VH-VL binders against q9y8t7. Designs and how they scored, part 25

Target 1, 261 residues: q9y8t7
Amino acid sequence: MRDSFLQKAIASAKDRTSLLEEIAGNCSPKPGRPSLSSSIREWVYRVGGAVIAEYKRCSPSAGAISTLDPVSYVQATRDASAAYSVLTEPNWFCGSIELIPYFARYKPVLAKDFIVSETQIRIAACMGASAALLIMEALTPRELQELAAAASRYGVEVLVETPDASHAVEASRLAPGSIIGVNSRDLKTLRVDYEAMLREVSKAREQLPGEVILVAESGIDSPDKALKAFKAGAQAILVGTAFMKNPQLREKILAELLQIP
Below, E stands for the ipSAE of ESMFold2; O stands for the ipSAE of OpenDDE; V2 stands for 0.75 times the mean of E and O plus 0.25 times the DockQ between their complexes.

## First folded at step 5 (VH-VL; framework fv_zagotenemab)

Design y09 (at its last look DockQ between E and O 0.81; V2 from the best seeds 0.00; counts 0 for: pae E 3.6 > 2)
Fold by ESMFold2-Fast, scan of step 5:
Structure y09 (fold): chain C 261 residues (1-261), chain A 123 residues (1-123), chain B 112 residues (1-112)
Amino acid sequence: as target 1 above (261 residues)
Amino acid sequence: EVQLVQSGAEVKKPGESLKISCKGSGYSFTSYWIEWVRQMPGKGLEWMGEIDPDDSYTKYEKNFKGQVTISADKSISTAYLQWSSLKASDTAMYYCARGTYWDLSPKYAFDIWGQGTLVTVSS
Amino acid sequence: EIVLTQSPGTLSLSPGERATLSCRSSQSLVHDDSNTYLHWYQQKPGQAPRLLIYKVSNRDSGIPDRFSGSGSGTDFTLTISRLEPEDFAVYYCMQGYHYPLTFGGGTKVEIK
């Protein structure tokens, strides 16, 4: 039997956890971290939707994506972004926990990694992260509940990534108060299914309480796709490579948000 | 060396069941996805779905979901395409092809193809 | 779903001539990982398709250098610089990153 990409990523995260234990034990969550959910709600109120801009240097299928440094990225994206998603996974995404303090200076930070331990959540909070990603497909229901509870103890918000509406509803039940993401990317193949995501976002919006924030992620590479995701019921979208490669895409998405009915 | 060999042509009547096969050799069968492609007489290529032979995880194009079942038996390096009840509209050439796995090929292309299985469904 | 439109439907040429085949996507194929997973396949009568070019411009192993691919975003081209007798076939473009995976309708390159 071969390990899937997800299984390899989980195994790597478990190994990395042992190296973080001493740091996590000695640190406390940084005070004054801005709320991710509050920022999203403010942007939704003002313009009808929020953008979580993802800083990602590498990917498993592409290798190196961009040489754009964090300073240049923030300068290009700050005015159009409600938050930053910062990759801390080092082996496939060229991430680093040390990136969090820089981005946290400007916007709420979502620490994006394959989180399997309380230690990863604690260190993200110590570095200044406002929220942490929990991938439903990477965790058992018990693990999801325990990690969400740990996040709450450290004042860290949770974004639970799910593949469809049914899992979104279950995730919200298992981790009350969490932000819920619907990902168009298949974690086995790494291919995207944008139309399926739109249908699942729409179904999830109907089933979830109105106060639960929905995020659409992956496969949003044009202003039209961003608008369709918002109209389907997502309050935020997570956008990576398109923002790093095309500065004008950011301006177009923002301009079109001003026209959402 | 690397090849996919499909089962022979089939002639069936509407309502009959059918299972056709695609056997891989010369490579690690569980390291690559198997793709299924339909070609109606005189028409182009249509992707039907795919399977990871290692854990039998499947993806289907929506028009084929519920119409066919894709499966695999990794112990004999063979993938299958199955109908519980054939229709005349199922008459076509069916190809299997080798897909990619995220850690072994960055192509996401179909690099090795079977020779095809012609399925004819008529009364 | 992503629709790939190939043109012309039929291209009638003689051996030695240059063939230029178009594939247009209904949406941009630049993806989150910055790659473009647009591929070209050749199908001869009575035979299975064969991979020619992957990710826009990379020749698969054993493919002659007279075959080349180019393009970006939504507009892609397969060029055969000097047609050989064995090149008369149907050519399909395909995108391999968005579900459902889709093929173009094909361009038949036939002898004039």
Scores: ipSAE 0.690, ipTM 0.850, lowest interface PAE 1.3, mean pLDDT 89
Fold by OpenDDE, look of step 6:
Order: C-alpha cells, then sequence, then structure tokens
Structure y09 (fold): chain C 261 residues (1-261), chain A 123 residues (1-123), chain B 112 residues (1-112)
C-alpha cells in the first residue's frame, strides 16, 4: 500500500526517536513549567477565548512559509496569545526541539511533532514544554493511553488531536484530563474543511464533560472564523500559518472577542 | 497513454439502480485519486466526491452524501459511481477525473478526464 | 463553501482578439501551505473539460503559451492573448483548497 503523508511522517519520527534515545539518558525534565490548561482557562475567563499561536516555518508541500524569526514572532504575538505551539518536526516543518526553551520563557509551550515514543515526550519536557501533541489518527488506542500516561509522569499535559466529535469523546476516555483538539485538516488529503470542523466542535462540546478543554485546530485565517469557532464551543483556537504571515491577526481576533457582550 | 475510460450512456427510469464505471490506464491507478463531477444539461460543473483507490477512502460533497456511492476496485484499475434509486433530477453527464494525491508538489487539480457518461432518467 | 464567481457570463470576441476572464472567490484561496489552489479548465461543446492552468499561473502539459493565469487572494484572471478558432469554449475556474471542492459558473467565449 502507498504510504500517506502521515505514515511517512510517523516513519520519520520513529527514525528520529532512535537517535534521541542515545541522548535521553542525560535528559532531566525541568520543574515548574506553566500549565497550558490553566492559561487557556484564564483567557476564557478574561476574554471568552484563548489563542494558541503556532510557530511553523515550513509545510509539507510548500517549504518555507515565512522567514519570521522566533524573536519577531513573540514580539508580535505575545500580548494576545495564551500559549505557543511550536513545531519541532524537522523534515517537513523545519522545526526543532531547540526552539522550545525560547518560547517557554514567555508562554506555555505545546510541543508539536509526530510523537510516537515516550522519549520524544521526555525530551520535550526537558526542553521546557508544558504540553505535547498526540495525534489520534497516528496512534493505536493503546499507544495513545501509554503515551498519555508517560506524559503525566513527566508533568506534561497532552493535547489529543482528533478528526471529529466521536473520536474526541473516545480520546477523552483514553487520555483522561487531556486537552482535546479537533482538526479541520484532512490528514489523508491535507485539504481543509473548516465548516466540518465547526460542526464537529459543536458536537464534541455537547458530548464532552464541561471541564474538558476543546481546541479548534487550523483553518482559521480571519477574526470571523475565530469567533465562529468560539461560538461553536471551542475554548481555544490554534492558529499557525495565518499568524506567520500576518501576526497582527491576533490583535484583530482579540479585539473582536472583547466586543462580545 | 494516460487515460480514463468511462462506461457507456445509460437510459433509466426513476427508482432504478445504476452503477457506472471509470477505468484508468497508462499510469499507476492507486497513485492518484479519482474525482467525480456532475454536469446537468446546459449547466456547470459540480464536484460530487472523490476516492483514494488504494484504500477506498472517500469524501463527498454534502448534497451527494447518501445519494450516491463512490467505490473502487484497484485490482482492475476501476472506480465506480452508483445510485440505489435514480431520480429524474439525476439526469446529467457524469465525469470521472484523475486528482492528485499528495506528494512533494501536489497540483490538487484534475489533469485527466474521462469522456463522460450520460445518464438519462425519465418515466 | 467557497463560492467562485466568474465574469462575464458570456464573452463575444473575434479570432485574434485578447480574452480576459475573471474568477472571484468568496474568501482567500491561499492555503496554509502557502500555495493557491485555483485552477482553470476549458470545455468545448460535447467534450470533457481539460485542465489549462493549475495553481493560478502554471500551464498544464501541452497547453499553448497564449493561455496565462494570474491573480492572488480572491481575484484571478485567465488571459488568452490571441484567440484561435479552437479556443471558443466554456472556461471554468475551480478551487482545490477547501472541502467541498467548487467550480465557478463558467464563462462562455463565443465567436462574435
Amino acid sequence: as target 1 above (261 residues)
Amino acid sequence: EVQLVQSGAEVKKPGESLKISCKGSGYSFTSYWIEWVRQMPGKGLEWMGEIDPDDSYTKYEKNFKGQVTISADKSISTAYLQWSSLKASDTAMYYCARGTYWDLSPKYAFDIWGQGTLVTVSS
Amino acid sequence: EIVLTQSPGTLSLSPGERATLSCRSSQSLVHDDSNTYLHWYQQKPGQAPRLLIYKVSNRDSGIPDRFSGSGSGTDFTLTISRLEPEDFAVYYCMQGYHYPLTFGGGTKVEIK
């Protein structure tokens, strides 16, 4: 069978894991990392929603997205962001685990990679990550449970990325206490279905316990789309490329949120 | 030569079932998606849905979801579009086309088209 | 869904003239991968559509250089520099960015 992008990415991650294991023995998770969930809840309380600003330099199909460096990005986004999502996958997204410490100085950091091993989570924790991404479609239920448990041991929160409401509910059961994300991107085709995401976010919110944080991931490139995501039931939105190209978008989103009675 | 060849014209009555085919040749059939497009008489093009022949993963436009079924048999490099119960409003030309699967430089365009299958539904 | 509006509906021209066709999107077609998946197709009477331009400005294989595409964001243009007799057809724009995939309503280029 032909390998999909996701399968290729997973394979790459497995290969990298082998290398990481060589240095994992010297890794000690840093204590006192800020909580991603706490930050999101604070922003929800303050303004009605949280923005997770994603730093992503490349994409699988287009190479470089923006030349915006981390310093400039933080300067532009810090005041209107609850957290940072940092791509650490090096081959497709031009990411690096070495980016985590810098962003972690300012906000809770979500380490975004194709995580397939405990080693990846441990190293992310060592770098100062507050949370790690687990992609449900990339993992078996057992793997998801094991990795979520590992994350807990290292004091790392988990954001489980899911394709729809049913998987969101399942994820919440498999990984209790995790943050749940609904992705607008079809991981098979890499196309975006924003409307579907909104529907699934709404469905998920109806089914999930109230304490579960729900995140709308990707597909948001305007204040209007952001507001719709919040209205659909998301407590947070994750915005990547749109912020890389137009960091001022965050201010516009915040301004709209503040106008909501 | 890379081509998609569709089954012949169909004349049906309301309520009848129908399955039309699209056969690919000249390329690796499982390396590309198959797209289905409807064109009603004198009207424009409408995307119906798509399938990955490799694993039969499908996507539908919402108005066609539940109304038609897209399937594929990769062993014979053939994709299918079928109705369980035709309506007069299903009268149209139906095209299959080759879509681009993700790669390092995807087009996400339909670069090869079948010749079309005319479906006429009348009482 | 993304709505593509093409204008004009009909364009009457003579061979040798320049044709300019417009396609407007209800929202930006810049994907989060930085590509713009706006495409142009040609359909002659009684024939299947044919891909002309992909991703705004790239000619597909075998397409004459008299066809060119341009635009960004929400506004796109197909230009035929000098119309040949075989160029009189209906032209469709399409976006491959968001589900569902959508086509414009088409522009008919007819002989004056």
Scores: ipSAE 0.777, ipTM 0.900, lowest interface PAE 0.6, mean pLDDT 93
Fold by ESMFold2, look of step 6:
Structure y09 (fold): chain C 261 residues (1-261), chain A 123 residues (1-123), chain B 112 residues (1-112)
Amino acid sequence: as target 1 above (261 residues)
Amino acid sequence: EVQLVQSGAEVKKPGESLKISCKGSGYSFTSYWIEWVRQMPGKGLEWMGEIDPDDSYTKYEKNFKGQVTISADKSISTAYLQWSSLKASDTAMYYCARGTYWDLSPKYAFDIWGQGTLVTVSS
Amino acid sequence: EIVLTQSPGTLSLSPGERATLSCRSSQSLVHDDSNTYLHWYQQKPGQAPRLLIYKVSNRDSGIPDRFSGSGSGTDFTLTISRLEPEDFAVYYCMQGYHYPLTFGGGTKVEIK
């Protein structure tokens, strides 16, 4: 009678959105939200890679973690980040949709939660989010297609998180135009496999059209790991705990990129 | 009492198949992962892979993937390690171990070990 | 994969002496939840391994106080404050978080 963390998170998300679905017709997406994909492409053009900096106040196993407040975090990271990934999941990550407007002042925001309802996407857009996370392992193919279509209707881009190259190709077919993530974390065990992630990013790059943005996720906690992910074919990296513990990590990554002959 | 009991020692010839077992008792078998560990003669411990007995989700170390099959039958609280064609280099002691109970604070340690199954592969 | 390097390979000591066993990781074992999933096991000849210490410094149930673990990041230590005759065995460290799960090569503690 053990449920995986993902199963618990999905159930919680369904409970959280039931009342919000009742109210959904009263909120309009905030105008003037910037494009996540455009920001990533600009950074790739100018620097050779993009950093999505994640703001996370808690983790499932540790509860509250040592972190900067939102103001200090943005101050340390904004000039060197292409975007922010903002946790809105309240139970395990201590997130809130109320965090979105602050981060959105500075950069495109990816709303990061266990999204199971288009109401979650619309409300994130009301708060100023530019994009929303869809977890392929949490959704049926039809649910993924429907949520991606809903995101498009609200002017919200999608990052589809996938476990490997074959799922990355499938996700690109099911949700055309989406940003595709390859995640080093096994969502059932919560363990990471960084070396497998590098291989799967490389395979995905070979099989996907060049205009598809690939993001490497989880387990990137050093400049060396970041550079290897970019060399494997990722155009962006999403860094969480490492950034929260060392918010200048992105600046260190860029310095290393400038030193590559 | 909580225990893992493995099947007895095996003497096999190269090319033969083999399926060894690991039976859990004294606890909720489907609430914990089962890990498999190889120890070659005179050598250290080597993680082979793991299975969630509740839904048979498996993860393999890359050099064992495709070389062995890990499976479970939750109706009889038993996990298995299986070879379709044994090699002499498969001669080793094989342990099963109870992995972590899945909760918010997983230990990721192996807290209960089977007694081991010695597999000898020779002509 | 993460390589765990144990040193020394063999410790030859007398009963009553202190044993200090080292385990070094090829990369930091600090998890993004601030835990460190580094564990220690004891294996006596002809027996299965037994969990001693989990998550760096936590003794498993029934493990005597003379066993203690410490360390952080990449450097970890198992200390046996006063060796008893039953402590002469091989000791393994293991990291349980990054795939593939890996063990150190072991440290044999033997009678001098």
Scores: ipSAE 0.344, ipTM 0.733, lowest interface PAE 3.6, mean pLDDT 87
ESMFold2 (binder alone), look of step 6: mean pLDDT 91; pTM 0.943

Design y10
Fold by ESMFold2-Fast, scan of step 5:
Structure y10 (fold): chain C 261 residues (1-261), chain A 123 residues (1-123), chain B 112 residues (1-112)
Amino acid sequence: as target 1 above (261 residues)
Amino acid sequence: EVQLVQSGAEVKKPGESLKISCKGSGYSFTSYWIEWVRQMPGKGLEWMGEIDPYDSYTKYEKNFKGQVTISADKSISTAYLQWSSLKASDTAMYYCARGTYWDLSPKYAFDIWGQGTLVTVSS
Amino acid sequence: EIVLTQSPGTLSLSPGERATLSCRSSQSLVHDDSNTYLHWYQQKPGQAPRLLIYKVSNRDSGIPDRFSGSGSGTDFTLTISRLEPEDFAVYYCMQGDHYPLTFGGGTKVEIK
């Protein structure tokens, strides 16, 4: 029997829960964490869109992605970012829960991992994370509801990652008050379907209440793709290191956003 | 030897159904995706869709979804491409190819190809 | 959809000559994992395609070193340093990580 990458990642996350509890003990969420949703809304108000900059050191298919250390990454991205997405998955993404406190000094932090337990959310909050990723395709409806409720108890916002508009609507129903993401990356193949994502973002925007924040994820590696995502109805985009390291690309995006009424 | 062997040439009338096959051998069939590619007479290559034989998860190019069905039977290491009602415009060479490896090998290329099945649809 | 444009459509050369084939993408083939999933295939008359080069510049197993790939972003090149009689074929580029997966229109390398 063979497991998909997603199934292996979930199994690893369940196994890591015991070690995570041993390392951090019975900690309490750090007070004074800034709101991810508030930061996104402020950027949307000021310039028409928000960027969640992702710090990701490696990936399952590529090995090392970024040569920038956290200090250099923040220096290069801080002025253009509403938030940081920080990988805490150690086995495939070279992430660490210990990265959260550093990034949290500057912007709201989204803890990005295969979250399957309340413990992962609590400890991310202890480290200073403002929000946690829940992957709809990785969870049953009951698991999604229970983890969203747990996040709420710890004062942690939730970004629910979905593959399409119908799942986005269902995710918003199951986890009220959550930020909703539409991911262009197929979690079984890891291939990107950027045009399908745009169509699904547009459909989701029409069906969701105007107050629900939509995030477009993966495959946004140019100013043109970023602007098309915003035009489709996304209020924020999640972008990787290569895109954010280029000052010309950041300046081009900001110049285009200034032209949006 | 790693190989994909496709079923033989077909001559059909418009409106008829058809199911062609692609049998893998010499490797773990459920460890790789199967890709389907069309080549119209004298034209280039067109990706139609793909299947993971392990769980029958499929992806289609938009124009082929609803026009053709991709399936697989892992117990006999065989993938299928089928039409409920053929059109003259379906006349083409159809190739299957081996795609992505299950452990996320970073090639994402088609490294082994079947010999092709020629489908001719005419009245 | 990503459109791959190959040029020239036909390249007429003699054995021993260098062949340079172009593939241009309608948008940058940048990937978050630092790879570029642009591949080259060879198709001889009456035969199935064969993988030649994967991820821009990596020769597949058994492919002679006269074949090389290069490029980045939107511009990619397949080079055959010294054409052999067996190299006269149609060559296709393909991008393998954006749905729908797409092929270029092909470049026919024929004997002059």
Scores: ipSAE 0.527, ipTM 0.805, lowest interface PAE 2.6, mean pLDDT 88

Design y11
Fold by ESMFold2-Fast, scan of step 5:
Structure y11 (fold): chain C 261 residues (1-261), chain A 123 residues (1-123), chain B 112 residues (1-112)
Amino acid sequence: as target 1 above (261 residues)
Amino acid sequence: EVQLVQSGAEVKKPGESLKISCKGSGYSFTSYWIEWVRQMPGKGLEWMGEIDPSESYTKYEKNFKGQVTISADKSISTAYLQWSSLKASDTAMYYCARGTYWDLSPKYAFDIWGQGTLVTVSS
Amino acid sequence: EIVLTQSPGTLSLSPGERATLSCRSSQSLVHDDSNTYLHWYQQKPGQAPRLLIYKVSNRDSGIPDRFSGSGSGTDFTLTISRLEPEDFAVYYCMQGTEYPLTFGGGTKVEIK
């Protein structure tokens, strides 16, 4: 049987655990980390929605992405973002845990990786991350519960990434207090299904308690797509490197948000 | 030699069921997706959907979901497109094609095509 | 859904001439991973389509140098620098940037 991208990413993450265990043993979560959920709620209150800006140097389908260095990226994005999503996966996304402290100076940081161990969450917290990504499709229900509990012990918020509304509801039940994401990228094909994501965001919003923050992920590369995601019920969107390279897109998304009643 | 070989032309009446096939050879069948594309007489190409033969995961274009069923039998390296009840509007050439999957440098393009199966539905 | 518009619908040319085919998308085909999933296919009468160019400008294996692809964002071009008799066919662009996958309406290159 041929492994999916997700299966290979999980196997790689498990192999990286031994190296991370040595590093994590002596570190303590950095104090004074800002809250991801609080930042999202503040942006929703001020302008009607929040942007989580993703710093990503490579991807499986693109290889090396031509993008700004971290300093230039922060300079270009700080005033339009509620948070940074920082890739720490090294093999396909050219990520590094060492990027977290830099971005954490400016905004709450979501550590983005294929997280399969408590060790990954601990070291992210030590580097200054406010939140960690848990991918529902990568974890059993018990693993999701255990990792969410571990995150709580380290004062790390959790964003649970789900493929559809039924999984979003289950994720919220298994990991109470978590931020819930609906991902338009199909993890089996790596293609974006933006319209399916909108339908699933809308269904999730009607089923989840109003206080649960809902995030739309992937495929949002225009102001119109961002606006539709917010109108479907997402409070935040996660936007990749295209947002940061396009000042028109960045400024137009913010301008459209200010028009929402 | 990498190839996809489709079943022969079909002439059917409205209301009849039909199952056409697409057999892969010369490559690892479960390492690639199978794409289905329709071409109505005198018209262009329409993507219908795809299947991952390794786990029978399917994805459909919205207008074809419920109209057709895509399946695969990896033990004989064959994908299928099936109708429970044909309509005259199903008259078309149907192509299968090999879709690229994720890897270190995926094309995400259809690199190998079957010869096509002509389906004619008339009374 | 992303709509691809090909123009012209028909090009009537002689062997040896240059053919330039256009494909315009209703929205940017640049993905958030910076790839542009715009592909070109050739279909001869009575035959299945064949992949020519993938990701805007990359020639598929065995495709002659006379075929080239270019473009960015929403505006793409397939160029055949010097038409050979076997090049008279219908050409389709396709986008793989998001679901559903969509094809252009095609451009027929025919002998004048």
Scores: ipSAE 0.365, ipTM 0.741, lowest interface PAE 4.0, mean pLDDT 87

Design y12
Fold by ESMFold2-Fast, scan of step 5:
Structure y12 (fold): chain C 261 residues (1-261), chain A 123 residues (1-123), chain B 112 residues (1-112)
Amino acid sequence: as target 1 above (261 residues)
Amino acid sequence: EVQLVQSGAEVKKPGESLKISCKGSGYSFTSYWIEWVRQMPGKGLEWMGEIDPSDSWTKYEKNFKGQVTISADKSISTAYLQWSSLKASDTAMYYCARGTYWDLSPKYAFDIWGQGTLVTVSS
Amino acid sequence: EIVLTQSPGTLSLSPGERATLSCRSSQSLVHDDSNTYLHWYQQKPGQAPRLLIYKVSNRDSGIPDRFSGSGSGTDFTLTISRLEPEDFAVYYCMQGTYYPLTFGGGTKVEIK
């Protein structure tokens, strides 16, 4: 029986745990990390929405996405970004935990990986990450609760990535205080269902408490798509490949936001 | 070698049920999605939906959801398209095609096609 | 859903001539992974379609080099540099970036 991409990614993350245990040792979360949620709320207050800019070198489908280095990426995106999402998954996304300290100098960092262990959260915090991604489809309800509790002990915020509104509501119940993401990318096929995502974001906004931050993920490669996501009820959007290829896109998105009453 | 073989032509009346098949051979059947495409007489191609034979996960185009059922039996490397109650508007050529999985072929294109099953629904 | 508009509907040409087929998308087909999942298929009368070009410009295995694809974002072209008798067929573009997957209406290349 063939494993899905998600199952392979989870198995790989579990195998990496022993190495991370050795590296992490007795490290403590870096003090003075800025809050991801606070930054998002500030940008929403000022301009009506926040952009989480994602730095990813590779993807399963494309291989190498861009030759743009971290320094050039930050120079191009810093002024319009509320936060950075930094890939730390090495096998499919060419990520590295060593990237976190660099991005953390400028903005709150979301450590993006297939997180299956408390150790992954601890080492991300040691490197300067403010938040960690938990993928609802990769975890059992018990695992989600346990990892969210572990993140809380390390002062790490959680963004729970979900495929739809019903999972978003459940994730918020299982991990109170978390930022909730709705992903338009199908984790099984990697195809984007942008219109379904907008419907699910709208449903999630209606059902979630007003104080819960909602993030729209994937499929946002134009100012019009960004605007539609914000209008559907997202406070933030996560944009990866489009910014790697065209960092100026974020300025156009910001310009659109400033035109909304 | 690598091929998809579909069941033969069908002539049915409105209200009847029908199940057509698509059998894969020469490759690992569970490693690829099966796609279903409709072509009405004299018209173009329409994507209907897909199935992952390894776990029977399905995705449908909205107009076909509830109108047809896509299924697969991985033990005999066969995918199925089924109607509980046919309509005259279901008259068409139905193709199955092999989709690609992200780690085997990054094409995301339909690289192998069945020969088609002609379904005629008339009174 | 993504609408793919193919033009012209019919090309009437002689063997040896160049064929240029257009496919326009209602929105950008660039995927998050930086790929553009626009593909071209050939269908001869009474036959199933066959893959010609995947991801804008890549010829599938066994496809002659007289077939080439180009374009970006929303505007795509299939070119047949010198028509052979076996090339008279209907050609379809398809996008695989977004659900639902969609095909263009087709361009028929017929003998003049």
Scores: ipSAE 0.400, ipTM 0.745, lowest interface PAE 3.5, mean pLDDT 88

Design y13
Fold by ESMFold2-Fast, scan of step 5:
Structure y13 (fold): chain C 261 residues (1-261), chain A 123 residues (1-123), chain B 112 residues (1-112)
Amino acid sequence: as target 1 above (261 residues)
Amino acid sequence: EVQLVQSGAEVKKPGESLKISCKGSGYSFTSYWIEWVRQMPGKGLEWMGEIDPSDSFTKYEKNFKGQVTISADKSISTAYLQWSSLKASDTAMYYCARGTYWDLSPKYAFDIWGQGTLVTVSS
Amino acid sequence: EIVLTQSPGTLSLSPGERATLSCRSSQSLVHDDSNTYLHWYQQKPGQAPRLLIYKVSNRDSGIPDRFSGSGSGTDFTLTISRLEPEDFAVYYCMQGTQYPLTFGGGTKVEIK
């Protein structure tokens, strides 16, 4: 019997918490951080959708994805993105909490990690993050509520990642005011199901209050797929590897998006 | 030796129920997904769906959802494919195959296959 | 769903000749983890399929070096450099990049 990827990632995050506590001490959240939700709403108002560009150097199944440095990535994506998603998980995604300050100079930053403690949220805020990822499948309902409450105390917005519409509705109920993500990636096999994601986004949009921001998170590697996700009801999309490998995709998505008023 | 052994050939009439099996041996059964693949007479391979034996989570190709049920009993390292009411169009060879787990099979390919179960449905 | 188109449908060759089999996908098979989950299987008459090549170009254990895979994005090739009698079979490509998992229609390599 072996642990799932999610189980190993959670165990690693718990172990990292002790080190983070020692390194960060009693740091305070950095003031003046721009709002992730406000940026998304502004882009939706102006062009009909928002792009959260993800800086990701490695992945569990591929190893190294790209050697593209942060400066080059920002130069390529800044004009087309509402926010940056920055991996801080070091073991499988080659992430680092120290990347946050650089990206935070330009756009709101979503700290992307397997978050299991208040300490991870506090330190991300100290580094300049505007929002933190909470993975519904990694947390009990009580843990989700407690971490969302902790984020609020630090002035950190929450994006709750869910696998389907029913979990999206439950997550919105458990963590009111949160941004809701639908990610059809199977956390056991790491495969994506883009068509299922579209169905689940559509179902979630029907059931969630209109003011709740909905983000589509998997399988978007072309302008057509991005437009279909927006049409299904997502206000934002999160794009990782495709942007790391194909700079032209960024401009094509923005150009296509501007044609849908 | 790592093996998947399937149940024997079946001859059935339309409307009858059927449950065929796929037994794993020589490896940790709950550490890999089990895949089901159909091959109609003289035709190619079609993915039907998969199951994680550790918690019985299933995923189906849309045309097979509701037409067939995939299940597993981890206590005896056996996966199942079941029909409540067979049709003549279900006549085919059915294969089970070992799928993947994120850190045990970085291939994400079907590396071990059962010998197949021939299902014939006719009047 | 991603559609895989294999060509030719049938390839008639003699032992010792080179076989080149094509598989084209309706969409890019590059996963968001940067891997390309395009696999090749061999099926001999009356037998279950066998994995030959995984992730475009990696030979599975025990597969002779006369088998090689290549390609990127939407265009993939399986090459058998020098056909042996045991290589006459049907070959299928499969994608594992996204759900649903799909197979190509197959290419039959037969004796001329």
Scores: ipSAE 0.292, ipTM 0.729, lowest interface PAE 4.7, mean pLDDT 88

